# VHH binders against Gliding motility regulatory protein (frzE): the designs that were tried, part 13

Target 1, 240 residues: Gliding motility regulatory protein (frzE), of Myxococcus xanthus (p18769r270to509)
Amino acid sequence: DISNEVREQLDRVESDLHMLRDDAFRFVRRNDDGINTLHGNLAKMADHVAEARLVPLSTVFDAFPRAVREMSRTQGKEVDLVIENADIGVDRSMLGDVRDALVHLLRNSVDHGVESPDTRQQLGKPLNGRIRIRVRVDGDMLHIEVEDDGRGIDPERLRQAAISKRLINAVQAAALSEREAIELIFRPGFSTRDQVSELSGRGVGMDVVKRKVETLGGSVGVSSRIGRGSTITLRLPQSL
Key: E = the ipSAE of ESMFold2; O = the ipSAE of ESMFold2 at other seeds; V2 = 0.75 times the mean of E and O plus 0.25 times the DockQ between their complexes.

## First folded at step 4 (VHH)

Design v5 (from d5, 17 letters changed; framework vhh_7pa5_2; at its last look DockQ between E and O 0.15; V2 from the best seeds 0.00; counts 0 for: pae O 8.5 > 2, unsure alone 60.4 < 65, placed apart)
Fold by ESMFold2 at other seeds, look of step 4:
Structure v5 (fold): chain B 240 residues (1-240), chain A 127 residues (1-127)
Amino acid sequence: as target 1 above (240 residues)
Amino acid sequence: QVQLVESGGGMVQPGGSLRLSCAASGFTFSSYEMSWVRRAPGKGPEWVSTISYTGSTTSYADSVKGRFTISRDNAKNTLYLQMNSLKPEDTALYYCAKDLSTYYYDTSGPSDAFDVWGQGTQVTVSS
């Protein structure tokens, strides 16, 4: 019997092929399970690293009350600084950029936002101006708000300044809403005549601040009301 | 009172050099960006150059790049403009100015692009 032997060999080959297929499926499944486990463990490790990198914002903010007092004295103004929730942390790698942006905002609030005591009396405002830094967390994002109770941003003056700086023409300026006009402070070249500059972040224009914040995955906003003051908001991921 | 006083202007032949100075008082000089602006006869103001708070970054109008150098000495509250390879078209009244910030609360207008102006120093380039 030669046909029975052939059948037996064919049955063995078929069995071997089924076993090889099953082994291949187990191999693929084990590797897929391993990849999923590695992804999960890497996610946990990333969380641990992110927490270890966080540094309280108080390390940046502690010098600000003295800085504001000195700026105010130089300008003949009385300005109080209030800082809220400075215990909240941010990624260490962002501290320098955050510090430089906030110094820029504080200087602008003291020098240009808050009025002189005489002017504040005439306007019926408290003689001491106020700047408030407030920090909060919303999901993965830090919000740092710098608010002053100064003169506020006048959209019409911003339109006129943008025309003078040749960023837009009069027709374009007239087409801007008040909100859009206030956003002109973020336009490239608004703090310089003809060029977007790549500065170190030490008191540079708001266009550079916005670009740096956006590179970190965040955003910068402004809101203002004439006579009431202005708020600049930095949104930043808490960790990179 | 905030005050800016320019000096160092004069008459020079084409190809010559001049160094302008601007003495600042009445404000914390190191906390502001500073600029040079010029006004040629019969023309409006033309921005020339700007320097950052510490002096680490500078920018220039295309017409003066490579020939002019802006600098500052924050210890002396003084802004400088070194002008080399001068041309007749550089003839103008040169002003230093405290540059605009990101807040334009009360002084920004077409003619008030800068917070404080000096009185100017005349530069004349001719044979």
Scores: ipSAE 0.012, ipTM 0.209, lowest interface PAE 8.5, mean pLDDT 79
Fold by ESMFold2-Fast, scan of step 4:
Structure v5 (fold): chain B 240 residues (1-240), chain A 127 residues (1-127)
Amino acid sequence: as target 1 above (240 residues)
Amino acid sequence: QVQLVESGGGMVQPGGSLRLSCAASGFTFSSYEMSWVRRAPGKGPEWVSTISYTGSTTSYADSVKGRFTISRDNAKNTLYLQMNSLKPEDTALYYCAKDLSTYYYDTSGPSDAFDVWGQGTQVTVSS
């Protein structure tokens, strides 16, 4: 009948409309899949470009055994340097800052951290001091730890030194945790400058190291126990 | 409360000997490097000697090297300075100092600034 004929025509139009809608959705999905593939390829290209900028840390570390040996001879100390994961890469643009920071940390460990052989023998420690550089990647962050098995840092000594240098008052010093007291080494003006040495005074203090690392989007940490040694940790973006 | 009490000074002729003592209290003596510092009449403080917290490592000013010996007794919380072959130029007030200078992270050796907790002990070398 006439009503049924009109309904059949409407049903056909609805069916055709559904088919066109499905075709449109399939076309959009295929184009979305294509866009997702393109985005994936661009991300892979960006990763490949970033990887092309990475240089193995061995480029920096290869000089360290000789440098530590020279530093140790000057101080009359015997120090073993162990380097782990030297093949991990870092952005080429950061190599100079990373090298400068690590050389400074190695010098601090040799000059101030590791005790003389006679002192180590009296303490029942191995006669040779040990400095260990460990490199680890965690996500997009690079962790470089410089550890020594030396005398460690006394937080009470640091509190008193900061008071004597008028960087903090006694109330502020007493409120610091042990860890916060050790972190006083990073405060501007905490380092005692050698008045007769131009080399020690060229703005390569621990506060300068921290500032450089923070400028690269990283952070610096310290941990220590008296008689057990100290660890300085540099956290840096692997790529800028 | 950190307290350092020096004793053992006196008058002696050139070539003589004296032994100074410093009694420490109010801190863990065995955990700190200790120093002797002197001040001659009309002059500023002069670092004399430092000893490590275990007593195994010692250092001396060139002016006293070979003549003075620093030592410590951690069981008695006491620091000593044995002074031999004394000279008129050794005449000074001698102070025991808890070494509060940080020798870590860009610190030079013994600091020119001394945190002296004691009254000092007078050493006079004269005929």
Scores: ipSAE 0.006, ipTM 0.143, lowest interface PAE 10.2, mean pLDDT 77
Fold by ESMFold2, look of step 4:
Structure v5 (fold): chain B 240 residues (1-240), chain A 127 residues (1-127)
Amino acid sequence: as target 1 above (240 residues)
Amino acid sequence: QVQLVESGGGMVQPGGSLRLSCAASGFTFSSYEMSWVRRAPGKGPEWVSTISYTGSTTSYADSVKGRFTISRDNAKNTLYLQMNSLKPEDTALYYCAKDLSTYYYDTSGPSDAFDVWGQGTQVTVSS
């Protein structure tokens, strides 16, 4: 009776193999759960580090009221500056570029956008011009809007300037819609002076602002109406 | 009273270094781009370098790229130009200038690219 004994031994071996299979399945399940948990915790830690690197935009904006007052005094104008949501944060590495862009926009609004008090009175506008900086967050994108209530951007002057700078010819200029003409401010070469002068600088223009913002993963927009004012919008990722 | 005062010029041998300074007063320094311009003997003015409002962006003429470094200290209202590996052709009167941006509201711009110039500081590179 050797046959029955062998089969009983084989039954025990088979049972042991089933148990080992079940143990292996349990081990794989536990290991997979642990890896998923580690990935989740690492992602949360990375988010916390990114949030800790954010610096309030107020660190950029603190100097703006004084700067606008001085620019206004120099130009014989009265301009009020309103800043909203300055406590919203941005990655520290972007502060210089953001400040450079905003100073450029403020200078444009005060020096050339907002009319003199006498002109504003004749146009039926409040005597004090207004510049508003408004910050908001939409998803992971930071929106900074700089709005003035000045004369607005004149599409015809932009067409003529682009012709004189040899960026487009008269036929091309005439074909542009108002919206397309206003967008000329972003065109490479538009911001520079006549290139016949060796003193032509390489300073900040809207093409430079747009290029820097796009390098950071963002975008720049413009909206304007003659007589009503202009809004420049910077969209930037809040964290790099 | 807007004023720019340059200093730090002098005589140096080829290959030498100098550091120019420009003290600014009478305006909000941090609200303007700043530039260095030079005038060599018998020649007209030549743009050398420009630095953005915060110093985050700099630009240089091809003739000085890699040798000169522009910087600014907005807390001290001071602009700097570090000049290394100086050559005889760098001999010039160096001016600090308050740069003018091209405006997108009114594209006529000023006739002069710079609205205020200092009196200059002489740099002479010779044996």
Scores: ipSAE 0.074, ipTM 0.552, lowest interface PAE 5.3, mean pLDDT 81
ESMFold2 (binder alone), look of step 4: mean pLDDT 76; pTM 0.755

Design v6 (framework vhh_8fcz_2; at its last look DockQ between E and O 0.29; V2 from the best seeds 0.00; counts 0 for: pae E 8.2 > 2, grease 24.5 > 24.2)
Fold by ESMFold2 at other seeds, look of step 4:
Structure v6 (fold): chain B 240 residues (1-240), chain A 125 residues (1-125)
Amino acid sequence: as target 1 above (240 residues)
Amino acid sequence: QVQLVESGGGLVQPGGSLRLSCAASGFTFSSYEMNWVRQPPGKGLEWVSGISYTGSTTTYADSVEGRFTIIRDNDKKMVYLQMTSLKTEDTAVYYCAKDLSEYYWDIGPDAFDVEGQGTQVTVSS
């Protein structure tokens, strides 16, 4: 009699404990769902904020035609600049670094890429050289190409220069592909240290451009053909 | 016509400080990287420091890093070199230069084209 009542009370307690356990599991699951939803919503809001911070590249590019004209006159050359898709935006915090990199590339094209009018005439090229800046977005990455129609980069000259600078030996130089040889322009010791120069230390060169772009999370590429010109490609995240 | 005028040099004791100035005219100053180079007695030109056209990047020769600071003011078309903790080996004529010329993507022996008279810095006990 008394014994039966106690057992019934224990059965009720056990049932209550099972209910509490089930409620606790449902609570945890519901919180996990809520946390995942919050993560998704926060990611969407971060994307919208990042897009709102974008500034058109035209704010950087607007000064370039005048800059190229001045550089060309200093070098006794005639160079036309063509800019495509300048309305594409980039995070405002990157504008100074992007400008610095692009002006450096434009200067290299005018000073070292595009030939003098006399040389271009002898080569059967239009007297006016051309530099083209093209911008596109692929996913979250900007691609900025700076192309000229100048003399191009001779990979054999780069191999020989690297040997004379004691950066590689003749066997190593012969093992480089043409693409690998051209990429020597980005090597830190190549542009800022020269065995025949009294100038040494951390100078300004293509290695600086590459380091800056890589610090921003991007990369730099080069392609070139002797007599036809060179293209430098900057790849940068559109937003930081 | 391109004009670069250096000033601010003088005689100073080791450990002392000087500030060099360079006034630029005749070109679009804000479109060029600017550099300081120096010529020690009996030696060729050596690069000291450089600054990007916006000023966002500065670079220094190993021998001066931590002691010299390069600054530019695009509104005034000026470049400065703040020198501290000067040593006797810093004795040289200092020049401002707007270009790093590359003979083919490289800095060669005549990579800098100095235009001014320079300013003499003499560090002597």
Scores: ipSAE 0.017, ipTM 0.319, lowest interface PAE 5.9, mean pLDDT 80
Fold by ESMFold2-Fast, scan of step 4:
Structure v6 (fold): chain B 240 residues (1-240), chain A 125 residues (1-125)
Amino acid sequence: as target 1 above (240 residues)
Amino acid sequence: QVQLVESGGGLVQPGGSLRLSCAASGFTFSSYEMNWVRQPPGKGLEWVSGISYTGSTTTYADSVEGRFTIIRDNDKKMVYLQMTSLKTEDTAVYYCAKDLSEYYWDIGPDAFDVEGQGTQVTVSS
């Protein structure tokens, strides 16, 4: 039958068209699902690569108890070191700079922060000084605090030192808040000698700590109270 | 008691090389930045090079950059200065110096303290 043959051909054409559409939709769906899965896997792989770059701060801190004991003996002092959260990691590329900064801060606490045993006895303090390194994570930033229970920083003495060095005048010094006066320790001219030009550019002191931390995309803070000690805080990105 | 003992100096022709050594004792070597400074005849002290606690960061005076290399070995308590392409202007007594921090609570500036006799470097034909 002509009518039946025409209908059978149309049914075959419709069936073939439907199969082609279904195959196309299945191909697009499988490829879209595969692409989304690949994107997800690449993101996870990137995160795992980034995580593989992190090294525990304990790799730096493990040497500090011995170093502080040796510094303390050289100065005739007794100092207890407490380290908190040493298992937190930092980018491997930052490790040397972090170590250098922390060693400088520990040296300053032992040599200049913590008083002699005789002075501590006169002040009613424990004979053993205390230094605490504490690490915390806040979002994508690390906060490394180095705290001592030593003599603290006298803002008035820092103002006087800055005036005597001709870094600021008396009017400028008087206008500084207590915090701003304490922050003079980070000023480049404060850590250099103008009378010894060949040595003035050597890159040492607390200005070096600040520059190192800022180069890493971080910041440095200080807080202190006379007779109660000082805390230097390094704020650093955990990943570079 | 801080002790620094320099060695390795001598007479060398222009374009020559020398390696200076400094042996440190009496302090926690790995906790201090180390420096080389020099004193040319009839002049004051001139800073040459510095190295951080771990050796991760090195710095050089413009006059020696690209020619001198500072290295430290914390296990041996040694600091070295490798000098190449020496010039007559490099003639000096060379000292290693521990970075001496002044009290930041008092005056704040750091200073180099040269403890040893130094080592004489003479660059001449």
Scores: ipSAE 0.000, ipTM 0.171, lowest interface PAE 10.6, mean pLDDT 78
Fold by ESMFold2, look of step 4:
Structure v6 (fold): chain B 240 residues (1-240), chain A 125 residues (1-125)
Amino acid sequence: as target 1 above (240 residues)
Amino acid sequence: QVQLVESGGGLVQPGGSLRLSCAASGFTFSSYEMNWVRQPPGKGLEWVSGISYTGSTTTYADSVEGRFTIIRDNDKKMVYLQMTSLKTEDTAVYYCAKDLSEYYWDIGPDAFDVEGQGTQVTVSS
């Protein structure tokens, strides 16, 4: 009986083929799973290496209270400095440039932002001015805000200055909103030193701060209210 | 009281070298960009060179680039100007300066804030 034996052989072959198919699919899935796991592990390692290069901003900020006190004394002003979240880090290679930018902003706030105690009394402000540095991380970007409670930025003075420097005409100046006028501080040409280098060290304008930050891959923002103070925000990548 | 004391000037021949020094006191030196400016005979002040708060960035006027080097020492509160390949056109009184007077709150005509007596550099054969 030959028919039963042939059927038995075909059943055995079919079973073997199913097993082989299952083994092949399992092998392919394991390879795909392994590659995905490797990609995940490599991403974690890259994150850890980038984080290991970070240095706390406190290494920069530790000198600021003394610096503000000395700048305030020299200018006959009283200024309190508050620093928040200084343990957040930045790439070590950026420390010098970050310090330069922040010292510039602090000097600007003490020397020209915060009013004298006599003037603050006349304005109904606390006699001690206040500067607040606040750090936060948003995605891969570091945000450093430097806020003072000084005189703020006068958009009308900025419009008039831009006209006198021939950066815009009177019609263009009149069309600017207050926010747009305040952003004129970043416009190239607010320095008569344009005939020389536009790099850091040639002047003290906000366009210098902005260019340095942009060279690092970041950006600079401003928010201000005349009589109430100004906030400059530096946005920087945490890692280069 | 802010004081900036310049020194190191003198008479040199064209092609010669000088190193100017500026001693600072009465302000937080490390919190200011420092500059050298000069006043040629019968002319107004002109900017020569600048150096950032930490010294990491330096800038130069086109007329002196490649010939002058600005250096600062925050520990000693000193700024220096190393001048080489001097020309007769470099003859001037040299001053160091800490204030540039261009801030976004008080935007007006650009000005240099000199405090010291300066040091005379004379380049003549």
Scores: ipSAE 0.013, ipTM 0.400, lowest interface PAE 8.2, mean pLDDT 80
ESMFold2 (binder alone), look of step 4: mean pLDDT 79; pTM 0.805

Design v7 (framework vhh_8fcz_2)
Fold by ESMFold2-Fast, scan of step 4:
Formats: structure tokens, C-alpha cells, sequence
Structure v7 (fold): chain B 240 residues (1-240), chain A 125 residues (1-125)
């Protein structure tokens, strides 16, 4: 019943509506794609800005091979140092504290952790001790692990030392798990020899390392097995 | 050979100041924590102060905190003890000592790694 002119007008209106709808969807999609691209570019710029504030840990680690060789020479030991992921960065303001903590851990591993070559041979271990520094990033946190394959930390020896230093009594010591006993190394007054502790002395030890790391918003962990070695883990925010 | 050479001691009046110096050789100085310990006349060794590898962390005995300052210069292989408000009780031979911390691996009983001749500090009228 509709004239040819009216039909042609309706057909044009329907075609125009289809084109407008398709153009609108394409426009919205292109603008959404553009916004998503901008968001991606802003996130990449933020990452680049954060990265520009970070200094590679190799800045600290590059001195360690020579230091470990010199420490080993004075002790009559052979120690291999392996460093993994040294290119990972940390906030420049933390470099001094990170270096101090790591040098303390390396020295303790070389001087006390790693056994003499004769002892290692008797135990069926390779003559060369091994120290591994491993760096990884987990979210916003940096994990630095210092591992040695030395004598390990004896939980019973730590219980007895804590009793001798009067930090805990024998009943309290017996109630500690193996893990809790190993964590005694972080208690104030444990890091020093008896005479220094008795003189109200304060050494630079694992309790100081723990406090420094905690001040930076991080934490310190330890794991060890007697005869197999020890791992100290520093967890630090990558950026302050 | 590890060697530590202390200097800067002398006779000073109560309330006075002295700066002690320690020159280190024979080891990787920047890889060791350094300490000052002292021996008063007729007494055993007493720990005074400690400093970390880079100098970012310092520790002090309660008897000297606020009066003494420990500093180090790794390029010169030197550690210093700036002493102020000196008391007669500070009279002692002062020694520079490298790291005291062998607590969790080895407790051999040697309390202090004291080396060298020391430097005499006498606080009196």
C-alpha cells in the first residue's frame, strides 16, 4: 500500500540507521582501543620512571668475587661464588644497607659456615665451598638469598647458647621448634660473644641486620640444615 | 699478615676530647666490621663501639653512647673514634679490632680479635 517514493525513503532511512549504528560501534571500539592503549602506555611510562630510580644490584655485587677470594685466602679455604640476576635493580637509597647486610652474610659464610677443605673431604663434600646469591622479584618485593653449602646452623647449639646468655631458660629452650631455635640468631644480645654481652656491648650482627631490613619495610628469613648449609633471605621493597 | 695500628691517645683533662685512629693492613678492610675495645688498668677488655662495612650502621656501649662517634674511611683503610666529654673511667688502652661476630657458627671462646699495641688514653687532672 505504500508508494514507491515512501518505500525508497524507508529503505534509505533503514540503510542510514544501519550505517550510523555500525559507525557508532566502530567509533566506540576505536576510542576504547585508544583509551586502553593510553592506559598501557601510561603503565609502561610509570614502569620506566620507577626503573630510572633503581640501580642494578651489580653495583653492589661486582666487588664480591674479589672480596670472597681475599676472605678465602686468609682462611685457607677455596670458595666459589655464584651470583644470579645481578641486573635486578633496587632503590639507590637502600644500596648501603643492602651492601652491609650482604658483606656480613658473605664473611660469616666464608669464615664460619664453610668447612675447611680437610673437613669437607672427610664429609664427602666438594673441596670448594659454594656461596650462591640469588635475586628475584615477587610483586613489589625484592628477595635476595645468600646460600652456602657449609656446616649449617645447629638448633641444639643455639638453644644451649641462648640458655648460657640467659635469654631463655632450659624449659623455654626445650619448647622451641627447630625453626624457632634457628631464629634465635635474630634475638637482641644473641649476635655477640658472652663477654661483649656482659659488658652491655652491642655488636653488628643478625639482630642489627633484621632491624635495618624491617626499617626499610622488609623482613629477614633463615633456613638451615646441619651439615648441608644455610640460606638467609632478605625481603625488601624494590622501591621506597 | 693482618695488622692494626692505633694512634691518637694521650693525657686529657675530664670533659676533654681526643680522636683515635686505626690504620688497617693485610686484609680486605671493606669486608669487615670494625670495633673499638678498651682495657682499663687492672681490668679485662671492654667493647666500646662498632661500625658496619660501609659505615651506615654504628653501635655503642651504653657507657659511651652520645659521647663517642665511630667513623671509617674505606679508601684510606682507617677507622676513627671521636671521644668527647671524657671521664676518668674512660682511662684505658684502646684497641682497634676487626669483627667480633662468630656467634652462630663458632663459639671458640675468643671474645675479642684484639691486635696491635693499642693507644693509651689517660683522663686525669
Amino acid sequence: as target 1 above (240 residues)
Amino acid sequence: QVQLVESGGGLVQPGGSLRLSCAASGFTFSSYEMNWVRQPPGKGLEWVSGISYTGSTTTYADSVEGRFTIIRDNDKKMVYLQMTSLKTEDTAVYYCAKDLSDYYYDTSGDAFDVEGQGTQVTVSS
Scores: ipSAE 0.015, ipTM 0.377, lowest interface PAE 6.7, mean pLDDT 80

Design v8 (framework vhh_8fcz_2)
Fold by ESMFold2-Fast, scan of step 4:
Structure v8 (fold): chain B 240 residues (1-240), chain A 126 residues (1-126)
Amino acid sequence: as target 1 above (240 residues)
Amino acid sequence: QVQLVESGGGLVQPGGSLRLSCAASGFTFSSYEMNWVRQPPGKGLEWVSGISYTGSTTTYADSVEGRFTIIRDNDKKMVYLQMTSLKTEDTAVYYCAKDLSTYWYDVSGPDAFDVEGQGTQVTVSS
């Protein structure tokens, strides 16, 4: 009948239109997916180019177990060194400064932080001291923590030392929080290391470490508990 | 146990000379920088001179530069202070000390020096 033939023709036209529409949508989706994939690939290539400028911190850290053993032997101490996340990279241009700062921090932990085995035994601590270097990334910043389980920092004695060295007066010292008192270690003129160490061949105080890190666009922090140890944190841009 | 024993002090006239000695025991002497510090009557500790691990590098306070000489003998575990052209202002108790106390782990003594001995008295007077 005429009504059935008209319906069949309309059904064919509607089916053809639906197929054309589906083909157009699939073409647009494939083209959009292709553009999105291209943008994603360009971003990945940019990331790979940026990563190619970075070298792993293991390049610096590989020498540290031997250095810590030599430092420990010289001081008559036993120290275990643990290094975490050495595969994380840093800008090649920063390697020398990072190495120098970390060698200074390791020397300070061995020479001043970790107690003798006899003292540690008397305090109920493990005979071997522990130094831990831990690397982590937070956004575009690199955090390098140097932690020891040694004697820790006494903020009251640091206040006294700063007054005696005439860096601050008694009123200023009393106004400092415990954290601010511990941060006195970064004050110019606070360190006794005014000359080049014969073992390291280079003189470095904590004020020098702070200044160098700040020049690189970073910051340095300290945390400590008496009898439990100290942590120095270097916060640096991963790339310059 | 760390022990530092100072000797060689005494009464001298202005312009005179003295040699102070410090005998060290109870620690690895050759692993430490050594210092002389002094305490004048009624004052705090004052740093005088320092010497490196091998003795190749020496430092002096401005007040004693050119008049005092610090030397060490690692075999004998001794540090010395040769004092010349002594002035009345040099009157003090003199101590030898390890150069460790201003580091963030261990601040020992009132002026951040590891002062272990009783010191040796130097009096410069007519």
Scores: ipSAE 0.017, ipTM 0.241, lowest interface PAE 6.7, mean pLDDT 79

Design v9 (framework vhh_8fcz_2)
Fold by ESMFold2-Fast, scan of step 4:
Structure v9 (fold): chain B 240 residues (1-240), chain A 124 residues (1-124)
Amino acid sequence: as target 1 above (240 residues)
Amino acid sequence: QVQLVESGGGLVQPGGSLRLSCAASGFTFSSYEMNWVRQPPGKGLEWVSGISYTGSTTTYADSVEGRFTIIRDNDKKMVYLQMTSLKTEDTAVYYCAKDLSTYFYDTGDAFDVEGQGTQVTVSS
């Protein structure tokens, strides 16, 4: 005869075997279902990625007229925004970075570029300032230009500012061409002396815009004439 | 409306000390680098010292380095300039200035000067 202890042990073994069989079956079924689902999802994701590679820049630009109106109201200025070729596409993955860069450029044009209506009247300019965003494609590169008809960039003031901020000395500043002096706006620390010690690391300045664009494989240019306005050009790969 | 009110100036003999104060209002004080600038008699504005948003980084003009110390108190919205070993060449009206976040459109002074200033005269 078999003792109660041996019967209880056999009962446990039988229960354990049933559980192991059920777990193994569920594992195989889930693994097969999971692999088939993953293969299907990856194929769909690949199709979606291919279809969504380029999206119109209007996705970014549609918010800008309201943003410029709000910025202008805060500064007591009147600014007209014109956007050209908003239908040109850019890689979906770049939309956020493009938006951030352009919002920064628009803020700079409204806050610092475009003069007050009173100042514009004294200078014989139209009372309303003008900001134009123009998009164009050149080969595989996208060019986004932000132009204002404001006060422009004074190369001599930038030389003095860079000396005051200890970014360059007076001899170095005097040796810069007009274009090189204007490009001082891209120098790290131009807005602050120690940008790397600040927790933000992202202070207000064109050096932040330049670093972000360069990380995307692009470049930034500047063109300005004192009293006539400034143009900042972002050159970016249309697809990554 | 941005307001900067400077105080603490006066007449002092060469080698003396003064502490200047600037009370700020009308803007988010902790978001701006603050500066001291001065205007000597018959000259333009001269930058003296700067302090970062947190106060962790300070900078000084070569003419004042080692003699002046800039400090800020973000809770009180104050910036201070501790001046020691004063020279006759330090005679000027001293202004507290909010730094421009971007210099590239500046057609005049590189600093926002909003106060009346405080006169420092170093003479016997």
Scores: ipSAE 0.012, ipTM 0.176, lowest interface PAE 9.1, mean pLDDT 77

Design w10 (framework vhh_8fcz_2)
Fold by ESMFold2-Fast, scan of step 4:
Structure w10 (fold): chain B 240 residues (1-240), chain A 122 residues (1-122)
Amino acid sequence: as target 1 above (240 residues)
Amino acid sequence: QVQLVESGGGLVQPGGSLRLSCAASGFTFSDYAMNWVRQPPGKGLEWVSGISSSGGDTTYADSVEGRFTIIRDNDKKMVYLQMTSLKTEDTAVYYCAREGSDYGDYWAFDIEGQGTQVTVSS
């Protein structure tokens, strides 16, 4: 199945080819060729200027293997980090915010997502946890996925957490769908309460990550299956 | 299944001391931070203290800071609350609670046991 826009484009191309075979508009054709050349050159100049501001994400990612090793040692966990498409670039001005967001996501995966080796053995999982960072480009947007194969996010626990933090009452919590319950991680104030778990990541919760990404003109998504892991997706403009 | 069994409560005079114990089973104890929460008569739940999964980090409610100490023994699957300088306002049912595994700093407490009654009275 193809979109109406694609069919319209193909029809226009075929019509243009028929017109090109007619000598009656030779003067118009020469003017169109000149204009098309100018538009092509301007687009190439714009792309060149945009490319001059882009730096590869490997600039950010180069520190991550060391960071994950240190986080994992603190927790007594073994974690393998896999990074895909690190050569894709982003606007230099966004690097700091992108790094901060990704470091927080990696810390959450190590501290809260990935189970201990003993637990993973009991569950029939590989002893080493896996975190994957995958980068892809879709039009003008960059998608960065941070996936772990850990315990996943329990919607019922999130409902309880929201009630405990007094963000919603029990009636409101019961009315949330599982998807809506998982999205509670992005609620302002959800991650600002001081609770104990290795004390890592305090003061930099998922609501802060969402706010930073939205300030850059992007969005954040979450997908999780209990016992199977979680994926956080950052969608960002490649150029500001 | 997850089980938490609290013990060690009782009647104690103001200024006295008491040690609460919590025995955990049905989960990998060393993966979870543990907390103590309490419910005074006729009131809601109040968080008291927490300890990280490794036992390296502890935190306390302002009302108990300097008076209570939380410790854990991962080999025995136990968490303890050592209470000193007890006050009448410490009277409550005390529950041991497991922190949920989640993303960020948000937490839910898994309260599975019956709790243990602490009464501070003259």
Scores: ipSAE 0.010, ipTM 0.183, lowest interface PAE 9.8, mean pLDDT 77

